# Designs tried in a protein design chat: VHH binders against EG45-like domain containing protein 2 (EGC2). Part 4

Target 1, 105 residues: EG45-like domain containing protein 2 (EGC2), of Arabidopsis thaliana (Mouse-ear cress) (q9zv52)
Amino acid sequence: AQGKAVYYDPPYTRSACYGTQRETLVVGVKNNLWQNGRACGRRYRVRCIGATYNFDRACTGRTVDVKVVDFCREPCNGDLNLSRDAFRVIANTDAGNIRVVYTPI

## First folded at step 18 (VHH; from w4 with S30E)

Design x4
Fold by OpenDDE, look of step 19:
Structure x4 (fold): chain B 105 residues (1-105), chain A 121 residues (1-121)
Amino acid sequence: as target 1 above (105 residues)
Amino acid sequence: EVQLVESGGGLVQPGGSLTLSCAASGFTFEDYTLAWYRQAPGKKRELVAGIYSGGYTVYMDSVKGRFTISRDNAKNSVYLQMNSLRAEDTAVYYCARVEDFWEDEGAFDYWGQGTLVTVSS
């Protein structure tokens, strides 16, 4: 699927799904993906396909696998709210908001 | 050894309130999802409410707005506040450590002995 991704800053130690979150490559998802918590623990492979707004060379060309640990609370500016660690794998954090392809894995 | 011990069950009138408690031991409580299930006579055990280790809560439709699940990690306890109780809420209520709310009945690791809640006039 295609959508938008933003990021949030550490710490990632707590989330809706997990009281103690040890993984750093994690994601909060918008309600349609959250499915009332059913998404907890699901994993996605995410790839950047461009900047949402004007930003040159937003994408790194890499992919990242992320674990769903939270929901993106409204207002949410993306379908995926990636950890900064996850976001920086696939994109320049200065881009802020990127277009992504994400695939369940 | 993992243990879950329920308490707080009893006889209440319709419209009444009751709080169930579950004391857990034998595992790192803060890392686990907990849930309350109930089983009425002649019926299957059903999920009433669950709470992820992160605190997100889920409820079956019939108890939404009336029941509240909460946890106190410092006390290794999970609670079920039940308000506006109905006759159909009569059941044995079980505290459970679960891996996934949404999997089949086999997705739980451990159950308590259960506590009986009877709602009757």
Scores: ipSAE 0.823, ipTM 0.912, lowest interface PAE 0.5, mean pLDDT 94
Fold by ESMFold2, look of step 19:
Structure x4 (fold): chain B 105 residues (1-105), chain A 121 residues (1-121)
Amino acid sequence: as target 1 above (105 residues)
Amino acid sequence: EVQLVESGGGLVQPGGSLTLSCAASGFTFEDYTLAWYRQAPGKKRELVAGIYSGGYTVYMDSVKGRFTISRDNAKNSVYLQMNSLRAEDTAVYYCARVEDFWEDEGAFDYWGQGTLVTVSS
């Protein structure tokens, strides 16, 4: 599936799904992906395909595997709100807003 | 031993309110997902509301906007605030520790003895 990704800063320990968790490669998802909490614990492989605007070298060419731990409360500017640690694996954080392909795993 | 003890049931007029409580012991309460289920006579037990260990809540459609689930990890307790009660809400209500609300029988770890809620005029 294709969508937009943004990121958020640590800490990631407390979330809608988990009172505590220690993974750093995590994601919050918007309402249609959240599915009333069914999304908790799902994992995705995410790949950057470019910035949403003209930004040279936005993508690193790597993928990242993330666990859904949260929902992205409105206003949510992306389909995926990646942890900064996950975002920086696949993209330059200065790009801020990127297009991604994400695949269930 | 895992224990879940419900209280707060009773007789209420239509349109009334009632608060159910569930005291939990024998496990690390804050690590677990809790839920309220109900069972009317001759019917299968059904999910009413659930609350993840992280605090996210879910509700079945017929109670959304009328019922509120909450938890107090310091008191090892989960609550169900029931407002605008209707006759069809009459059932035995069970507090449960669950693995997954969305699975049938396999997601159901432990439950209490239940507390009866009767809504009638």
Scores: ipSAE 0.138, ipTM 0.521, lowest interface PAE 4.8, mean pLDDT 86

## First folded at step 19 (VHH; from x4 with D31E G55D)

Design y2
Fold by ESMFold2, look of step 22:
Parts: sequence; structure tokens; C-alpha cells
Structure y2 (fold): chain B 105 residues (1-105), chain A 121 residues (1-121)
Amino acid sequence: as target 1 above (105 residues)
Amino acid sequence: EVQLVESGGGLVQPGGSLTLSCAASGFTFEEYTLAWYRQAPGKKRELVAGIYSGDYTVYMDSVKGRFTISRDNAKNSVYLQMNSLRAEDTAVYYCARVEDFWEDEGAFDYWGQGTLVTVSS
């Protein structure tokens, strides 16, 4: 599936799904992916395919595997709100807002 | 040993209120998802409300706006506030520790003996 991703800064320990969790490669999802909590614990492989605007060399060419831990409540700027740790694996954090392909795993 | 003990059931008139309580022991309560299920005579057990360890809550459609699930991690307890009760709410109510509310059968880790709620005039 294709969509947009943004990121958020640590800490990631408390979220809608989990009162305490310690993984750093995590993601919050917007309402259409959230499915009233059914999304909790799902895992995706995410790849950057470019910035949403003119930004040279936004993508690293790598993928990252993330666990859904949170609900990105409105206002939500992307389909995926990746942890900063996950975002920086696949993209330059200065790009801020990227297009991605994400695949269930 | 995991234990879940429900209380607070009883006889109530339509439109009335009850609060169900569930005291939990034998596990790290704050790390687990809890739920209330109910079973009416001759029917299958069904999810009423669930609460994730992160405190996100879900409800079946027929109880939305009338019932509220909550948890108190300091007291190892989960509650179901039931307002505007109707005859169709009559059932045995069970507290459960679950892995996933959305999966049928095998989703229950543990559940209690139940507490009877009767709504009649």
C-alpha cells in the first residue's frame, strides 16, 4: 500500500495500545488504518519512495520494520507517524514528510 | 495463579444503574488487556467492552453511551459502569484477561466465575 509518513520524537513508551513498551522502531497510524484498535501490534515493512515536495535525496534506500503502537489522532499529517528512530532508517529527517510503501509482515 | 473475581451484580429495574468490579491477582495487571463479556440464557458469550493496557477502550454498539469500562492499575481492578439498563442487558457478566478482543475463541487467557445482572420490573 502507498501513503505518507511523518515522524515523532521519543519517548515511545506509553501509547494508545500499550501502557509501557520498550521498542524504538514503532509507528502510530491514522484513523483509517487504526480500525478501532485492531491495528495494535501489527507490523509493517516501510520503504521511502521520495519526499512529498522537492527535496533532493530524501530517501536512504533502506527499509524498516515497525510495530503499530499508537493512534495518530486528528490533526494527523500522514498515514504513518513513524518514531524518529524508524524514520531515520529510511529517510533524511530534514525531509520531514515523505511518501512510503508499507507492507504487512 | 491468575484470579479474576467479579462483583456488583444484582437485580435492578429498567433505567437503573450498576457498577461491576473485577479484582485481579497473580499477574502484572497494568501490562494486560482486560474486557467484560456477557452471556444471556441460551446465547453465546459476547464482548461488551474492552480496555487496552494503554487505556484505549472499545464497546459493542448496543452499549455505547450507556456503559463505561475503566481500570485502576493501582488497585488491580477493572470496572464496568452500567447506566440506563434495559431488559436485554440481563446476563451473567464475566471479567477476562484477553490477548485480542477481536479474535473469537482462544482470545481468552483467563476469566472469572461471573456476576449475574438481572434487569426486570
Scores: ipSAE 0.262, ipTM 0.608, lowest interface PAE 3.1, mean pLDDT 87
Fold by OpenDDE, look of step 19:
Structure y2 (fold): chain B 105 residues (1-105), chain A 121 residues (1-121)
Amino acid sequence: as target 1 above (105 residues)
Amino acid sequence: EVQLVESGGGLVQPGGSLTLSCAASGFTFEEYTLAWYRQAPGKKRELVAGIYSGDYTVYMDSVKGRFTISRDNAKNSVYLQMNSLRAEDTAVYYCARVEDFWEDEGAFDYWGQGTLVTVSS
């Protein structure tokens, strides 16, 4: 599926799904993906396909696998709220908001 | 050995309130999802409320706004505050350690002996 991704800063240790977790490549998802918590533990492979706004060379060309650990709280400016660690794998954090393809894995 | 022990059940009048408690032992409490289930006579056991280790909560529609699930990791306990109780809430309530809320039978791996809640005028 295609959507938008933003990111949030560490720490990532506490989330809606997990009181304590050590993974750094994690994601919060918007309500349609969250499904009232059913998404907890699901994994997605995410790829950047461009910047949402004007930003040159937003994407790194790499993919990242992320684990759903949270929901994106409103206001949510993306379908995926990636950890900064996950976001920076696939994009320049200065872009802030990117277009992504994400696939369940 | 994993143990879950419910308490707090009893007889209440419609509109009344009751708080159930569940004391857990034998596992790393803070890492697990907990839930309250209930089973009325002649009915299937149903999920009432659940709480993830991250404290996200889920409720069945019929109890939303009336019941509140919470946990105290320091006390290895999970609670169910029940307000505005109705006759249809009458059931044996079970505390459970849950693998997945959304699976049918087998979504939980441990539960207690249960505590009876009777709502009657």
Scores: ipSAE 0.625, ipTM 0.836, lowest interface PAE 0.7, mean pLDDT 93
Fold by ESMFold2, look of step 19:
Structure y2 (fold): chain B 105 residues (1-105), chain A 121 residues (1-121)
Amino acid sequence: as target 1 above (105 residues)
Amino acid sequence: EVQLVESGGGLVQPGGSLTLSCAASGFTFEEYTLAWYRQAPGKKRELVAGIYSGDYTVYMDSVKGRFTISRDNAKNSVYLQMNSLRAEDTAVYYCARVEDFWEDEGAFDYWGQGTLVTVSS
C-alpha cells in the first residue's frame, strides 16, 4: 500500500495502545488504519519512495519494521506517523513529509 | 492473586445516573487493558466499554455519549460513569482485565463478581 509518512519526537513510552513500552521503532496510524484500536500491535515494513515536495535525497534506500502503538488523531498529516527513530532509518528527517510503501508483516 | 471488586450498582430511574467503580489488585494495573462488560437477563455477556493501558477508550454504539470509562492508575481503579440510563441498560456489570476485548466473551483474563444495575420506573 502507498501513503504519506511524517514523524514525531520521543518519548514513545506512552501511547494510545500501551501505557509503557520501550520499543523505538514504532508508528501511529491515521483513522483509516486505526480501526478503533484493532491496529494495536500490527507490524509494517516501510520504505521511503520520495518526499511529498521537491527535496533531493529524501530517502536512504533502507526499510524499517515498525509496530503500531498509537493513533494519529486528526489533524494527522500522514497515513503513518513514524517515530523519529524509525523515520531516520528510511529518510532524511529534514524532509519531514515523505511518500512510503508499507506492507503488513 | 488477581482481584477485581465492583461497586456502585443499584436501582435507578430512567434518565438517572450511576458511577460504577472497580478496585483492582494483584497485578501491575497500569500495564493492562481494562473493560466493563454487562450481561442482561437472558443474553450473553457483551462489551460495554474498554480502556487500553495507554488510555484509548472504546464504547459499544448504544452507550456512546452516555457512558464514560476512565481509569486512575494511582488508585488501581477503573470507573464507568453511566448517564441517561435506560431500561435496556439493566444488567449485571463486570469489571474485567482483558487481553483482547475485540474477541468473543471468552477473551478476558479475569473478571469481578459483578454489580447489578436495574433501571426501572
Scores: ipSAE 0.287, ipTM 0.626, lowest interface PAE 2.8, mean pLDDT 88
Fold by OpenDDE, look of step 22:
Order: structure tokens, then C-alpha cells, then sequence
Structure y2 (fold): chain B 105 residues (1-105), chain A 121 residues (1-121)
């Protein structure tokens, strides 16, 4: 699927799914993906396909696997709220908001 | 060894209430998702309610507003408060440790012996 991704800063704990967060490559998802918490533990492979807004060279060309640990709390400006650690793998954090393809894995 | 021991089942009239308890041992309780399942005669086992280690709760639609799952990490216990019980709630209720709610394959699930709940007038 395609959507938008933003990021949030550490710490990545606590989350709605997990009291103690061990993984750093994690994501909060918007309500439609959250599915009343059934998304907890779901994994996605995420790839950047461009900047949401005018920003040159937003993507790194890499992919990142993330684990759903939370829902994206309002205000939420993306379908995926990636950890900074996950976001920086696939994009320049200065872009802030990116277009992504995410696939369940 | 992972152990889950349910208690609290019994006979109750429609509209009544019952609280199930599950005592867990043999693992780091606070790190795991716990859940209650039930299996009625001739039916498949189904998820009733789940509670993640982050305390987010999920419920099957038929029990929303009537059942409440909770956990006490200090006591290594998970509970199911059942209110407004109906005949269709009759089943053996199982406490379960769920490693991953999303992934079926590779997930290690442990179950208790179950406790029978009978709702009948």
C-alpha cells in the first residue's frame, strides 16, 4: 500500500502495545491500520518513494522493516509514524513527511 | 515451565456476573500479551478479550461493554470481569499467553486447563 510517513523522536516507550519497548525500528499507525489494536505486532517493510512536500533527495533508496507498536496519536500527519531510527534508514529526516510504500511481512 | 491456571468459573443465571482469574508463572509476565479465549460445545475456540503488555485491550464484538479484561503484573494475574451474562456465553474459558497477536506462525501460545462457565436459568 501507499501512504505518508512521519517520524517521532525517542524514547519509543511506552507504547500502547508494549510496556517495555526493545525494538527501535517501530511504527505507530493511523486508525485505519490500527484496527482497534489488532495491528500490534504486525510488521511492514517500508520504502520511501518521494517527499510529500517540495524537498529534494528525500529518499535514501533503502528499505526498513518496522514493527507496529502503537497507534498514531493526533495530530497525526501520516499513515505511518515511524521511529526516528526507522525513518532515517529510508529518508532524510529533514524531509519530515514522505511518501512511502509499505508491505506486510 | 510456563503455567496458566484459571479459576472462577461456575453456574450463573442470565444477567448475572462472574469474575475469572488466571494465575501465571514461569515467564516474565509483564512482557506478554494475555488473553481469554472460550470454546462452546461444538464450536471453535474464539478470542474473547486480550490485553497487551502496554495495557491496550481488545474485545470480540459480542462481549464489548459487558466484559472487561485486566491484569495485575504484581500478582502475575489476568482477570475477566463478565457482566450481563447470556446463555450464549456458556463455554469453557481459557487463559492464554500470546506472544504475538498478529503472527500465527512462530508464535508461542500457552493455555490453561480452562474453567467452565455455564449461564442458565
Amino acid sequence: as target 1 above (105 residues)
Amino acid sequence: EVQLVESGGGLVQPGGSLTLSCAASGFTFEEYTLAWYRQAPGKKRELVAGIYSGDYTVYMDSVKGRFTISRDNAKNSVYLQMNSLRAEDTAVYYCARVEDFWEDEGAFDYWGQGTLVTVSS
Scores: ipSAE 0.650, ipTM 0.847, lowest interface PAE 0.7, mean pLDDT 93

## First folded at step 21 (VHH; from y2 with T57E E105S)

Design z1
Fold by OpenDDE, look of step 22:
Structure z1 (fold): chain B 105 residues (1-105), chain A 121 residues (1-121)
Amino acid sequence: as target 1 above (105 residues)
Amino acid sequence: EVQLVESGGGLVQPGGSLTLSCAASGFTFEEYTLAWYRQAPGKKRELVAGIYSGDYEVYMDSVKGRFTISRDNAKNSVYLQMNSLRAEDTAVYYCARVEDFWEDSGAFDYWGQGTLVTVSS
């Protein structure tokens, strides 16, 4: 699927799914993906396909595998709220908001 | 050894209330998702309610607004408060440690012996 991704800063501890967060490549998902918590533990492979807004060289060309640990809390400006650690693998953090393809894995 | 022991089941009239308890041992309780399942005669076992280690609660549609799952990490216990009970709620209720709600990746789920809840006039 295609959508938008933003990121949030560490610490990534204490998510809706997990009291103790051990993984750093994690994601919060928008409500339609959250599915009332059924998304907990679901994994996605995420790839950047461009900047949401004008920003040159937003994508790194890499992919990242992330684990759903939370829902994207309002205000939510993306379909995926990636950890900074996950976001920086696939994009320049200065882009802020990117277009992504994400596939279940 | 992982152990889950349910209690609190019994006979109750329609519209009544009941609280189930589950005492857990043998694992780091606070790190796991806990859930209540139920199985009625001749039916498949179904998820009633779940509570993640992050305290997010999940309910099957038929029990929303009537049942409440909660956990007390200090007591290694999970509870199911059941209000406005109906005849169709009659089942054996099981407490479970759930590894993954998303995938059956071969992870182990542990179950208790179950406790019978009978709702009848």
Scores: ipSAE 0.608, ipTM 0.833, lowest interface PAE 0.8, mean pLDDT 93
Fold by OpenDDE, look of step 24:
Structure z1 (fold): chain B 105 residues (1-105), chain A 121 residues (1-121)
Amino acid sequence: as target 1 above (105 residues)
Amino acid sequence: EVQLVESGGGLVQPGGSLTLSCAASGFTFEEYTLAWYRQAPGKKRELVAGIYSGDYEVYMDSVKGRFTISRDNAKNSVYLQMNSLRAEDTAVYYCARVEDFWEDSGAFDYWGQGTLVTVSS
């Protein structure tokens, strides 16, 4: 599927799914993906396909696998709210908001 | 040894309230998902409410707005506050440590002996 991704800063030590969060490549998802918590523990492979706004060379060309640990809280500016650690694998953090393809894995 | 011990069940009139408690021991409580199940006579066990270790709560539709699940990690306890009780809520209620309560796979790690809740006028 295609959507938008933003990121949030560490620490990632606690989430809706996990009181103690050990993984750093994690994601909060929007309500349609969250499904009232059924998404906890699901994994996605995410790839950047461009910047949402004008930004030159936003994507790194890499992919990242992320674990769903949370829902995207309002204001939610993307379908995926990636950890900074996950976001920086696939894009320049200065882009802020990117277009992505994400696939269940 | 993992143990879960339910308490708080009893006889209550329709519209009444009851709080169930579950005391857990033998594992790192704060790291696990907990849930309340119930089984009425002649019926299958069903999920009532669940709470992730991150404290996200889930409820079956028939109890939404009436029941509240909560946990106290300091006391290794999980609770079920039941308000506006109905006759159809009559069942044995079980506290469970679960890996995944969304799958009907019997993915229960452990559960207690149960506590009977009877709602009757």
Scores: ipSAE 0.829, ipTM 0.913, lowest interface PAE 0.5, mean pLDDT 94
Fold by ESMFold2, look of step 22:
Parts: sequence; C-alpha cells; structure tokens
Structure z1 (fold): chain B 105 residues (1-105), chain A 121 residues (1-121)
Amino acid sequence: as target 1 above (105 residues)
Amino acid sequence: EVQLVESGGGLVQPGGSLTLSCAASGFTFEEYTLAWYRQAPGKKRELVAGIYSGDYEVYMDSVKGRFTISRDNAKNSVYLQMNSLRAEDTAVYYCARVEDFWEDSGAFDYWGQGTLVTVSS
C-alpha cells in the first residue's frame, strides 16, 4: 500500500496500545489503518519513495520493519507516524514528510 | 495464579447507574489488556468494553456514551461505570484478561466468576 509518513521524537515507551514497551522501531497509524485498536501489534515493512515536496536525496534506499503501537492523533499529517529511529533508517529526517510503500509482514 | 474477582452487581431501575469493580491478581496488571463482557440469558457472551494497557478504550455501540471503562494500575483494578441503564443491559458481567478483544483466544483468556446486573422496575 502507498501513503505518507511523518515522524515523532522519543520516548516511545507509552502509547495507546502499550503502557510500557522498549522497541524503538515503532509507528502510530491514521484512523483507517488503526481500526479501533485492531492494528495494535501489527508489523509493516516500510520503504521511502521520495519526499512530498522538492527535497534531494530524501530516501536512504533501505527498508525498516515497524510495530504499530499507537494511533496518529489529530491533526495527523501522515498515514504513518514513524518513530524518529524508524524514519531515519529509510529517510533523511530533515525531509520531514515522505511518500512510502508499506507492506504487512 | 491469575485471578479476577468482580463485584458491584445488583438490582437497579431503568435509567439508574451502577459501578462494577474487578480486582486482579497473579500477573503484572499494567501490562495487560482488560475487558468487560456480559452474558444475558440465552445469549452468547459479548464484549461490552475493553481497555488496552496503554489506556485506549473500546466500546460496543450499544453502550457507547452510557458506559465508561477505566483502570487503576496502582490498585490492580478495572471498573465499569454504567449509566442510563436499560432492561437489555440485564446480564451477568464478567471481567476478563484477553489477548485480543477482536478474536477469541480460548485458553489464553482469563475470566472472573461474574456479577449479576438486573435492570427492572
């Protein structure tokens, strides 16, 4: 599936799904993916395909596997709100807002 | 040993309110998803409300706006505040520790003994 991703800064220990957790490669998802909590614990492989605006070399060419731990609270500017740690694997954090392909795993 | 003990059931009139409590023991309470289910005579047990360990709350449409689930991790307790009660809310209410509200997990789910709520005039 295709969509937009943004990121948020640590800490990631408390989220809608989990009162405490230690993973750093995590994601919050927009309403249509959240499915009233059904998304908790699901995993996606995410790849950057470019910035949503003119930004040279936004993508690293790598993929990242992330666990859904949260919903993306309004105002949500992306389909995926990746942890900064996950975002930096696939993209330059200065890009801020990227287009991605994400696949359930 | 996982234990869940419900209390607070009783007889109430339509439009009334009641608070159910569930005391939990035998596990690290704050790390688990908890829920209230109910079973009316002749019906299957059904989800009423659930609360993730992160405190996200889920409600069935039939109770949304009338019931509130909450948890107190310091007291290892989960509660169900029931307002604007109706005759169709009459059931045995069960506290549960479930793996997933949305799928039956069988032997991995733990249940209390239940507390009866009767809504009648």
Scores: ipSAE 0.308, ipTM 0.655, lowest interface PAE 2.7, mean pLDDT 88
Fold by ESMFold2, look of step 21:
Structure z1 (fold): chain B 105 residues (1-105), chain A 121 residues (1-121)
Amino acid sequence: as target 1 above (105 residues)
Amino acid sequence: EVQLVESGGGLVQPGGSLTLSCAASGFTFEEYTLAWYRQAPGKKRELVAGIYSGDYEVYMDSVKGRFTISRDNAKNSVYLQMNSLRAEDTAVYYCARVEDFWEDSGAFDYWGQGTLVTVSS
């Protein structure tokens, strides 16, 4: 599936799904993926395919595997709100807003 | 030993209100998903409302706006505030610690003994 991704800063320990968790490669999802909490604990492999605007070399060429831990409520400017730690694996954090392919795993 | 003890059930008129309480023990309460289920005579047990350990709340459509689930981690308790009660809400209500609201987990799901709510028609 394709969509937009943004990122958020640590800490990631408390979220909609979990009162405490220690993983750093995590993601919050927008309402269309949230499915009333069914999304909690799902895992995706995510790859950057470019910035949403003119930005040179936004993508690193790597993939990242993330666990859904959170619901990204407004303001949420992406389908996926990746942890900064996850975002920087696949993209330059200065890009801020990227297009991604994400696959359930 | 995991224990879940419901209270607060009773007889009420349509349009009335009740608060159900569930006292939990034997586990690290704040780390678990809690839920209320109900079972009417002759019917399968169904989810009413649930609350994740991160405090996200889930409700079945027929109770949205009328019922509110909440948890108090300091008191190891989960509550169901039931307003605008209807005859079809009559059931035995169960407090549960479940791994997944949407699928049965068998022996890994824990249930209370239930508390009866009767709404006169």
Scores: ipSAE 0.315, ipTM 0.664, lowest interface PAE 2.6, mean pLDDT 89

## First folded at step 22 (VHH)

Design a4 (from z1 with K64E)
Fold by ESMFold2, look of step 23:
Structure a4 (fold): chain B 105 residues (1-105), chain A 121 residues (1-121)
Amino acid sequence: as target 1 above (105 residues)
Amino acid sequence: EVQLVESGGGLVQPGGSLTLSCAASGFTFEEYTLAWYRQAPGKKRELVAGIYSGDYEVYMDSVEGRFTISRDNAKNSVYLQMNSLRAEDTAVYYCARVEDFWEDSGAFDYWGQGTLVTVSS
């Protein structure tokens, strides 16, 4: 599936799904993916396909595997709110707002 | 050993309120999802409300806006505040430690003994 991604800064320990967790490659999802908490623990493989605006060389060409840990409540500027650690694997964090392909795994 | 002990049930008039409590022991409370279920005579046990180990709360439609689930990790306790009670809320209420609210195959790990709520008239 295709969508937008943004990112958030650590810590990632406490979230909607988990009171304590230690993974750094994690993601919060917008309401259409959240499904009233059914999304907790799901994993996606994510790849950057470009910035949502004119930003040269936004993508690294790599993929990242992330676990859903959180709900991205309104206002949410992306379908995926990636941890900064996950975002920087696939994109330049200065880009801030990117287009992605994400696949359930 | 894992224990869940409910309290706070009783007889109440329609429109009244009750607070149910569940005291937990034998596990690291803050790491687990907790829920309240209820079973009326002749009916299947059904989810009433759940709370993830994080902060997300889930409610069945018939109680949303009237019931509030909460947890206090320092006291190893989960609560159900029930307001605007109706005759249809009469049931035995069970505290549970569950893996997943939505897995109907019976992924529920541990159950309390239940506390009876009767809404009279």
Scores: ipSAE 0.282, ipTM 0.631, lowest interface PAE 2.8, mean pLDDT 88
Fold by OpenDDE, look of step 23:
Structure a4 (fold): chain B 105 residues (1-105), chain A 121 residues (1-121)
Amino acid sequence: as target 1 above (105 residues)
Amino acid sequence: EVQLVESGGGLVQPGGSLTLSCAASGFTFEEYTLAWYRQAPGKKRELVAGIYSGDYEVYMDSVEGRFTISRDNAKNSVYLQMNSLRAEDTAVYYCARVEDFWEDSGAFDYWGQGTLVTVSS
């Protein structure tokens, strides 16, 4: 699927799915993906395909696998709220908001 | 002021081991990605290993299984354990605070002075 991704800063230990968790490549998902917590534990491979707004060379060309551990709180500016660690693998954090392809794995 | 200070470099024989240390100051250590780079004479600088704020590790293929990057947030330090060293590992090793691993991202990164590792019989 295609959508938008933003990121949040560490620490990532607090999560709706698990309370306390230690994984760093994690993601919070928007409400339509959250499904009242049914999304907990799902994994996605995420790839950056461009900046949402005007930003040159937003993407690194890499992919990242992330685990759903939370929901994106409203107002949510993306379909995926990636950990900074995950976001930094696939994009320049200065872009802030990127277009992504995410595939269940 | 952001500061990174490498130590632990030296002369070792092939097959030997060495541990590099990097002491960081001047920023919230636990929030940043740290990395080790190396540059051999006449060669380009290359990423050796990186460790994200949540301890996710990345390695270049040639050092995978031989090198281990780790961090101690309580000590504001990052380490590179190098085992089974080879002649081709000879280089100046640099500790870096990395905004991202994309070299041309425009992010402002900080580097140490470097520490020389020489692997020779």
Scores: ipSAE 0.014, ipTM 0.288, lowest interface PAE 7.7, mean pLDDT 89

Design a5 (from z1 with D104P S105E)
Fold by ESMFold2, look of step 22:
Structure a5 (fold): chain B 105 residues (1-105), chain A 121 residues (1-121)
Amino acid sequence: as target 1 above (105 residues)
Amino acid sequence: EVQLVESGGGLVQPGGSLTLSCAASGFTFEEYTLAWYRQAPGKKRELVAGIYSGDYEVYMDSVKGRFTISRDNAKNSVYLQMNSLRAEDTAVYYCARVEDFWEPEGAFDYWGQGTLVTVSS
């Protein structure tokens, strides 16, 4: 599936799904993916395919595997709100807002 | 030893309110998902509301807007505030520790003894 991703800063320990958790490669998802909490614990492989605006070399060419721990709290400008640690694996954090392909795993 | 003890049930008029409480012991309460289920006579036990360890609240459509689940990790307790009660809410209500309340009947491992709620004129 294709969509947009943004990121949020640590800490990631407390989220809608988990009162405490220690993974750093995590994601919040918007309501169509959240499914009233059914999404908790699902995993996706995410790949950057470019910035949503004119930004040279936004993508690193890598993928990242993330666990859904949260819904994407408003203002949610993406389908995925990746942890900064996860976003940094696939994209330059200065890009801020990227296009992605994400696949359930 | 895991224990869940419900209280607060009783007889109430249609349109009335009740608060159910569940005191938990024998486990690290804050790390677990809790839920309220109910069972009416002759019916299967059904999910009413759930609350993740992260405090996200889930409600069945039949109770959404009328019931509120909450937890107090300092008191190892989970609550169900029941407003605008209807005759169809009459049931024994159970507190449960749940691995995945979206899995029917197979996702939880401990129940309380239940507390009866009767909604009658």
Scores: ipSAE 0.338, ipTM 0.658, lowest interface PAE 2.4, mean pLDDT 88
Fold by OpenDDE, look of step 22:
Structure a5 (fold): chain B 105 residues (1-105), chain A 121 residues (1-121)
Amino acid sequence: as target 1 above (105 residues)
Amino acid sequence: EVQLVESGGGLVQPGGSLTLSCAASGFTFEEYTLAWYRQAPGKKRELVAGIYSGDYEVYMDSVKGRFTISRDNAKNSVYLQMNSLRAEDTAVYYCARVEDFWEPEGAFDYWGQGTLVTVSS
């Protein structure tokens, strides 16, 4: 699927799915993906396909595998709220908001 | 009116088992996250286990593998099966309707009266 991704800063310790959790490559998902917690533990491979806004060379060309650990809290500016650690793998954090393809894995 | 009524607490020896029940009323039960919290004397109330409307379960680290939360939407009830009980599990256990376990200030939480669990030899 295609959508938008933003990121949030560490710590990533607390999550709706797991409370105290140690994984750093994690994602919060928008409500339509959250499915009242059913999304917990699902994994996605995420690829950057461009910047949402005007930003040159937003994508790194890499992919990242992330685990759903939370829902994207309002205001939610993306379909995926990636950890900073996950976001920086696939994009320049200065882009802030990126277009992504995410595939269940 | 939202109501939550806990039951099942009591005295149990270390290593023993106990099942807590919570009967809910006054809201559409199947749409809400339910949780068990506990408060030991002199300590803050803490999340023990939660179950989303989608039936996903969460547990605090200290109870993982020993406690199991479940829900019966037909009975508007949530349960906490506690096995391998320890002295440190002694607390008043509360049933709660929770919008989000980690939601900041402003979360809508409803609590029952609590039920005392005492683990002692």
Scores: ipSAE 0.025, ipTM 0.310, lowest interface PAE 5.1, mean pLDDT 90

